VH-VL binders against q9h9l3. Designs and how they scored, part 52

Target 1, 176 residues: q9h9l3
Amino acid sequence: PRKMVAIDCEMVGTGPKGHVSSLARCSIVNYNGDVLYDEYILPPCHIVDYRTRWSGIRKQHMVNATPFKIARGQILKILTGKIVVGHAIHNDFKALQYFHPKSLTRDTSHIPPLNRKADCPENATMSLKHLTKKLLNRDIQVGKSGHSSVEDAQATMELYKLVEVEWEEHLARNPP

## First folded at step 19 (VH-VL)

Design z75
Fold by ESMFold2, fold request of step 20:
Structure z75 (fold): chain C 176 residues (1-176), chain A 124 residues (1-124), chain B 107 residues (1-107)
Amino acid sequence: as target 1 above (176 residues)
Amino acid sequence: QVQLVESGGGVVQPGRSLRLDCKASGFTFSDYEMHWVRQAPGKGLEWVAVIRYDGSSEYYADSVKGRFTISRDNSKNTLFLQMNSLRAEDTAVYYCAKEGYWQSSTFFRYFDYWGQGTLVTVSS
Amino acid sequence: EIVLTQSPATLSLSPGERATLSCRASQSVDDYLAWYQQKPGQAPRLLIYDASNRATGIPARFSGSGSGTDFTLTISSLEPEDFAVYYCQQYDYWPITFGQGTKVEIK
């Protein structure tokens, strides 16, 4: 059976007026929630907005951050051949400038059975915070210091486990 | 640089249909979830619908569920609203709206850019 | 569904005065609150996002504060162009909801 990991990234604002999102932190956990990767990453372009309230990224984190090209190579080596779970995971892949096979991708923001378990509309894109509260009775992303991609990746894996059997069977019957 | 231009509004009788278009430019359209928001004359703002960045999922306000269909064509940078079985209470200016910047696991569903709006009047 | 209650409904002031607009949410929406300005015949314009951040091109006289259930938009010294309707919007919960507006008018 294929190994499964969860990923979460934090982005900073680059480009004109800081509206472009660029990778500045990436965390990967295994099925049991153990941290396989957690690095601050230096974007190849100038940071205009650290977005610290949400990203948790500060100037000091960038001083010794791993350059994007090197970090990307490390991350893709971990992801290759694995089922990768994330929340709005297309954003993580876009920040990595990478496409993971759809058959090996799981997005907890877009799994109707998970929404049903939370008594949420099947088609609504629910936040990780709300799904985690409703289904795991756990508060994440608490406070104003920014989100932790480790905490978020761990929560994402726990959410997927709630529907894993059902959803893997669904995907086997309905290949993407 | 960001521009949203709605079209397709007009006067129609109850029970009829209209389609609204919103042409987008100045940003990577397929990176963003897109919304319709409406405003009845002299009234406040009401969120109508949202569509996922790839068009794979849609969510609607209760007032329009089953009657309206939001869709998108990312190859044409165009958002659509098909409005069927129109009622007098659907009379409003309809705005196309773009979400703010994107992050991984968090959604920022405020609207940093709006179109000019297109008026739909449902009257017998 | 989250109800946003704006107060006052109408705020009659003179240019140069300080305007204080209130938005109260029926339950906590954290910092997921935006403020818009709308002038007659125009689309809404984003002023404040994430409760306290000024949008691109918004003058420094506009500021947002608050978190959770109680939010304030402050205009430190009203200019003639600031007489408009102001809406708050929450985006923590589906469906997205707006307040009913506060009209800021010239006294």
Scores: ipSAE 0.824, ipTM 0.924, lowest interface PAE 1.2, mean pLDDT 94
Fold by OpenDDE, look of step 19:
Structure z75 (fold): chain C 176 residues (1-176), chain A 124 residues (1-124), chain B 107 residues (1-107)
Amino acid sequence: as target 1 above (176 residues)
Amino acid sequence: QVQLVESGGGVVQPGRSLRLDCKASGFTFSDYEMHWVRQAPGKGLEWVAVIRYDGSSEYYADSVKGRFTISRDNSKNTLFLQMNSLRAEDTAVYYCAKEGYWQSSTFFRYFDYWGQGTLVTVSS
Amino acid sequence: EIVLTQSPATLSLSPGERATLSCRASQSVDDYLAWYQQKPGQAPRLLIYDASNRATGIPARFSGSGSGTDFTLTISSLEPEDFAVYYCQQYDYWPITFGQGTKVEIK
């Protein structure tokens, strides 16, 4: 069995009117929730909107932030060969300009058994916040100061662990 | 500039079927969740259906579940709504709508762009 | 489902006056609340997202406030083109739901 990690990223707004989502923080945790990576990342383009309310990113975090290209290399090194768990993880990969093999990707926003366990519609994409509250009885992403990518990655991993056996069996029978 | 253009509306009898199309341009269509929202004449807005960015999942309002099918062709930047077993209460202007921005694990399903709408009239 | 109740149903005002529109949710939707403007024969137009963020191109006279269950759209000074129907929409829970709308009409 391959090692499993969970990833969560935060994005800021760049480009015209800040409509382009650019990676500004990335957190990776192992199966036990230990932090393997947690860095602020400097986008290659000027930041127009920090989106602090959601991202938690402030200007001060960018002062010593790791340049995108360097951070990307570090992150890819960690992810390569791993089963990568995330929530709406396609967005994280998009921000990283990297796409992990589908067979090694687990998206907790699109796991029907997980939604069923949470008494949610199986075919609806649910927020990490709601699933975490319903299944882990924990509040995340509280307040207006922004999200913690470490906290979110940890929650994502814990959620997946709830359905890991069932879902891995499903995927084995139905490879992506 | 972002544009959404609906087509396919018309007058149909109850029990019949109709397919709506929505042609998207001005943005990376395959990156976004797309929605259908309808509005009965003189009434408010009602969310109808959503489809994931890659078409791998869809979810429906109870009022249309089992009768309507939302789909998409990302190679053609087109969103579809197949409406079967149409009822009089399905009479409405149907809008395709684009989701707003995203923040990784968080979904922001406000609609920053709408089509002009296409009218569907179900009448005997 | 989350029920959004808008008030008043109709708001009759004159140009230059301040308009205050209310949207109340049956339960907390945090900041996942948007406001739209709709004029006759037109599609809705996004005004406010995330409860208080003004959409691109929206005049400064439009502002949103609130969190949880109580939200407010304010038009500081009505312009002639502002007379329309306004809808609130929550996107915290499935299914997505809209308020019934508030009509802002000329007095």
Scores: ipSAE 0.857, ipTM 0.940, lowest interface PAE 0.6, mean pLDDT 95
Fold by ESMFold2, fold request of step 20:
Structure z75 (fold): chain C 176 residues (1-176), chain A 124 residues (1-124), chain B 107 residues (1-107)
Amino acid sequence: as target 1 above (176 residues)
Amino acid sequence: QVQLVESGGGVVQPGRSLRLDCKASGFTFSDYEMHWVRQAPGKGLEWVAVIRYDGSSEYYADSVKGRFTISRDNSKNTLFLQMNSLRAEDTAVYYCAKEGYWQSSTFFRYFDYWGQGTLVTVSS
Amino acid sequence: EIVLTQSPATLSLSPGERATLSCRASQSVDDYLAWYQQKPGQAPRLLIYDASNRATGIPARFSGSGSGTDFTLTISSLEPEDFAVYYCQQYDYWPITFGQGTKVEIK
């Protein structure tokens, strides 16, 4: 059986007016929630907006951050061959400039059975915060200091476990 | 420069159909979830529908559910709204709207760019 | 569904005066609140996102504050072009909802 990991990233604003999203932190946890990777990452372009309220990224984090190309290599080595779980995971992959096989990708923002368990409309893209509160009775992303990608990756894995058997069987019957 | 241009509005009788198009440029269209928002004459704003960045999932306001279909063609940078079984209360200016910057586990569903809108009038 | 209540419905002021517009949510929407300006015959224009961040190209006289349920848009010194309708919008919950607007008009 394939190993499963969860990923979450934090982005900063780059490009014109800081509206481009660039990777500045990545956290990867295993099935049990143990941290396999957690690094601050220096984007290859000028940071215009740290987006600290959401990203938790501050100037001091960038001083010793791993350059993007090196971090990307480290991260992809961990992800290769594994089932990767995330929330709106396409954004994490775009920030990594990477395509993960769809058959090995799980997106907790796009799993109808998970929404059903939360008594949410099946096709609505629910936030990680709201799903975690409804299904795990846990508050995440609390406070104004920014989000933790470790906390978010751990919550994402716990959410997936709630539907793992059903969803893996669904995907086996309905290959992407 | 981000640009959204709606088209396809007009005057139609109740029960008829219209399709609205929104042509996008100046940003990577397939990176963003896209929305329709409408405004009845002299009234406030009402969110209508959203479509996932890859077109795989759609969600609708209760007022239009079952009658309207949002869709997209990422190869043509175009967003669509198929409006069936139109009612007088669907009379509005329809705006195509782009979400703000994208992030990972958090969604920023404010609209940083809007088209100028296309008027749909449903009347006898 | 989250109801956003804007007050006052109409704010009659002169150029140079300070405008204070209120938006109250029926439950907490954290910082997921935006403000828009709309003039007749025009699309809404984003002023403030994430409760307090000024959008690109928006003059410094516009500021947003608040969190949770109570939000304020402040225009520190009204200019002639600021007489318009202002809407708040929450994006924490589905469906996305807007306030019904505050019209800022010349006294």
Scores: ipSAE 0.838, ipTM 0.931, lowest interface PAE 1.1, mean pLDDT 94
Fold by OpenDDE, fold request of step 20:
Structure z75 (fold): chain C 176 residues (1-176), chain A 124 residues (1-124), chain B 107 residues (1-107)
Amino acid sequence: as target 1 above (176 residues)
Amino acid sequence: QVQLVESGGGVVQPGRSLRLDCKASGFTFSDYEMHWVRQAPGKGLEWVAVIRYDGSSEYYADSVKGRFTISRDNSKNTLFLQMNSLRAEDTAVYYCAKEGYWQSSTFFRYFDYWGQGTLVTVSS
Amino acid sequence: EIVLTQSPATLSLSPGERATLSCRASQSVDDYLAWYQQKPGQAPRLLIYDASNRATGIPARFSGSGSGTDFTLTISSLEPEDFAVYYCQQYDYWPITFGQGTKVEIK
């Protein structure tokens, strides 16, 4: 438990057309759901689309946002050596321009036993919102004001706990 | 700059097999889910299959499950659709499609780019 | 699966007129709704994503609205090149599904 954390990030759109996803917020929680990190992050490039409906990011959040390079260093320090749990976590790592060891990564969007528990197709990639509703009977990402990366990270950790024992055993038998 | 180019379509008899290719360029192919969508002549659009960014998982429409296999080679920026046990109702233009932008916990599976499509005709 | 019902099936209008297309979902899909335009012999082209966001390069006369189960695509003033078939698509639930399409034709 002490070596496990969950991460969730929010991205904004950068690049000429705003299609490049850039890190704008990162939240990390421990096994118990306690917040270890939660910061707004300033992308190195101009923001074209805040994607506020989803990200919850607005211009005022960038006024005192932590520069990307600094935030990245802080986040990597927390993640190093940990089992990192996330939902579609490859996107979080991509936004961080960091790749965690596969053996220490847990992606709740790609755990067949979790989908089975939710009566979903095992090979279908399900959204965090849907799995959280089905398995935790909790509504997350409610409304139109944007997501809470803290709430999402906490939900991700709770989902993983439901299948932790059997999945860790599976991974031990089938190392990635 | 983003471009998707399908190939491999043609005329085939029922029960036979056919493989479609889709060559991608202009974006980081390995970052995105890729999809196949088909359209029967004079009909609407039907989603067919999806494959994860790293090829670690696939999901299919019920109409093709057990007969079609979606795969990808990220080193070649190429998406594939192996179609076995083809039926007349599989006759369609097949499009490869790229998912939209990506976020962390949410999937945005609208298709911002499409190939030109390749026609598959299954007839005796 | 989520059933998307578009209406009307055909819409006959003249250039310069306002076009209003409807897409109704059998259950809520939040804002996970896209609109496409397709012309004969061409692949679909993305117009709107996330219910109301206009895709890059799409003229301002195109707009999307709605959430949950009822969505609308509006073309404020039809141009000759806008006569085509329009599809809505949801991406909140598996499997991904499309509406049956609305044909916008010239009167």
Scores: ipSAE 0.896, ipTM 0.950, lowest interface PAE 0.6, mean pLDDT 96

Design z75
Fold by OpenDDE, fold request of step 20:
Structure z75 (fold): chain C 176 residues (1-176), chain A 124 residues (1-124), chain B 107 residues (1-107)
Amino acid sequence: as target 1 above (176 residues)
Amino acid sequence: QVQLVESGGGVVQPGRSLRLDCKASGFTFSDYEMHWVRQAPGKGLEWVAVIRYDGSSEYYADSVKGRFTISRDNSKNTLFLQMNSLRAEDTAVYYCAKEGYWQSSTFFRYFDYWGQGTLVTVSS
Amino acid sequence: EIVLTQSPATLSLSPGERATLSCRASQSVDDYLAWYQQKPGQAPRLLIYDASNRATGIPARFSGSGSGTDFTLTISSLEPEDFAVYYCQQYDYWPITFGQGTKVEIK
């Protein structure tokens, strides 16, 4: 349990058309939901689209944001050696330009028993919002002010805890 | 520039099989969820199937479940649709489509790029 | 599944006129709504995503609005090339679903 953390990132659009997803916030919580890390992050490239409706990121958040390279170092220090839980976590790692060992990665968007518990198709990739509502009876990502990566990371951890025993046993029998 | 090119369409009899290919270029194929969408002649659009970025999972519309299989070869930037037990109602132009931008925890499954489509005609 | 109902089925207008297309969802899809344009013999083209964001290369005369269950695509002043079929699409729930389409034709 103490070797497990959950991560969620917010991304903004960079590049000529704003189609490149760049890390702009990262939140990490422990097994109990306590915040270990929560920082706004400054991308190395000019932000074209803050994607505020989803990311919650505004221009003012970038004024004192942690430069990407520094933030990446801080985050990797926390993640190293941990079981990292996330939802569609491959995108978080992509934004971090980081590869975490598959054997230490848990993606709640790709756990069939979790979907089954939520009475959802096992092979359908469900959003964090929908699974959280179905299994935790909690509304997240409400409103139009954007997501809270802390809230999302906490929800992700709580979802995983529902299937942790079963899934860890499955992974032990079927290592990636 | 992003390009999707479908192939493999044709005329087949009911009960037969057909495989469609979609060759992708101009973007990192392996980063994106890919979809098939079809359109019967003179009709609207119908979502058919989706495959995860790494091919680790697929999901299908009820109308094709158990008969169609979506797959991908990321090393070749190619998406596939294996269609078995074809029916007359499967007659349509089949489009491969790319999902929108990627984010954390949320999926943006609008289709920012489409192929030109390939026609599949199922007829006796 | 989420049912998207577009109205009107057909919209007959002249160049230069304002076009207003409606898309109603059977239940809330938040802002997970896209609009497409399709011309005969062509693939659909993305116009609007996330209910109100104009896709790259789309003229400013196209705009999307709405949230939840009611959405609108507006063409402020129709150009000859805008006469086509328009589809809305939700991506909040499985399965992904489209509206039945609105045909914008020349009066």
Scores: ipSAE 0.911, ipTM 0.955, lowest interface PAE 0.6, mean pLDDT 96
Fold by ESMFold2, fold request of step 20:
Structure z75 (fold): chain C 176 residues (1-176), chain A 124 residues (1-124), chain B 107 residues (1-107)
Amino acid sequence: as target 1 above (176 residues)
Amino acid sequence: QVQLVESGGGVVQPGRSLRLDCKASGFTFSDYEMHWVRQAPGKGLEWVAVIRYDGSSEYYADSVKGRFTISRDNSKNTLFLQMNSLRAEDTAVYYCAKEGYWQSSTFFRYFDYWGQGTLVTVSS
Amino acid sequence: EIVLTQSPATLSLSPGERATLSCRASQSVDDYLAWYQQKPGQAPRLLIYDASNRATGIPARFSGSGSGTDFTLTISSLEPEDFAVYYCQQYDYWPITFGQGTKVEIK
């Protein structure tokens, strides 16, 4: 069975008026929630809006941050060949400028059985915060200092475990 | 230069159908979930529907569920609303709306850009 | 469904006065709240997102504050072009909902 990791990223605003999203932190955890990677990442372009309320990224984090090109190489080496779990994971891959094989990708924002367990409509895109509260009885993203990509990646892995057997079986019968 | 332009509104009888189009430009359309929001004459705003960035799933307000279908064609930067079995209560200006910037574990479902709206009147 | 209650329904003020508009949510929406301005015959215009961030091109006299259930839009010195209806909108949970609006009119 393939190794499984969970990923979460935090983005800052770049480009005109800060509305382009660029990678500024990435965290990867293993199946047990142990941290495999957690780095602040310096975007290759000027940061217009740190989005700190949500991203947790501040100017001081960028002083010694790993340049995007180097961080991307490190991250892709970890992801290659593995099942990668995330929440709205297409955004993480966009921020990495990377496309992971769909057959090895798991998105907790788009798993109908997970929504069913939470008594949510199967086709509604639910936030990580709400799913984690409903299904794990845990509050994440607490406070106004910004989100932690480590905390979020760990929560994402725990959510996936709730439907892992059912969903892996479904995907085996219905290859993407 | 973000622009959203709705079209397809008009006057129709109850029970009939209309399709609304929204042409988008000035942003990467396939990066964003898109919405329809309506406003009955003299009334407030009501969210109608959302469609996922890749068109793979849709969610609707209870008032239109089963009658309206939201869809998109990312190759043409176009959002659609197929409105079937129209009722007098569906009379409204219909707006196409774009979500704010994208992030990963949270969703910013405020609407930073709106179209000009297209009027749908359902009357005998 | 999260209900947003705006107060007052109508606010009659003179130019130069401070306008304070309130929005109360039936349950916490954290900071997932936006404010819009709408003039007759026009689409809504985003003023504030994420409770307190001013949208592109919005004058500094507009500010948003609050978190959780109680939110405020403040116009520090009302100008003639500010008469309009103002709506709050939450995006914390489905379905997306709007307040019923506060009409700001010149006395």
Scores: ipSAE 0.820, ipTM 0.924, lowest interface PAE 1.2, mean pLDDT 94

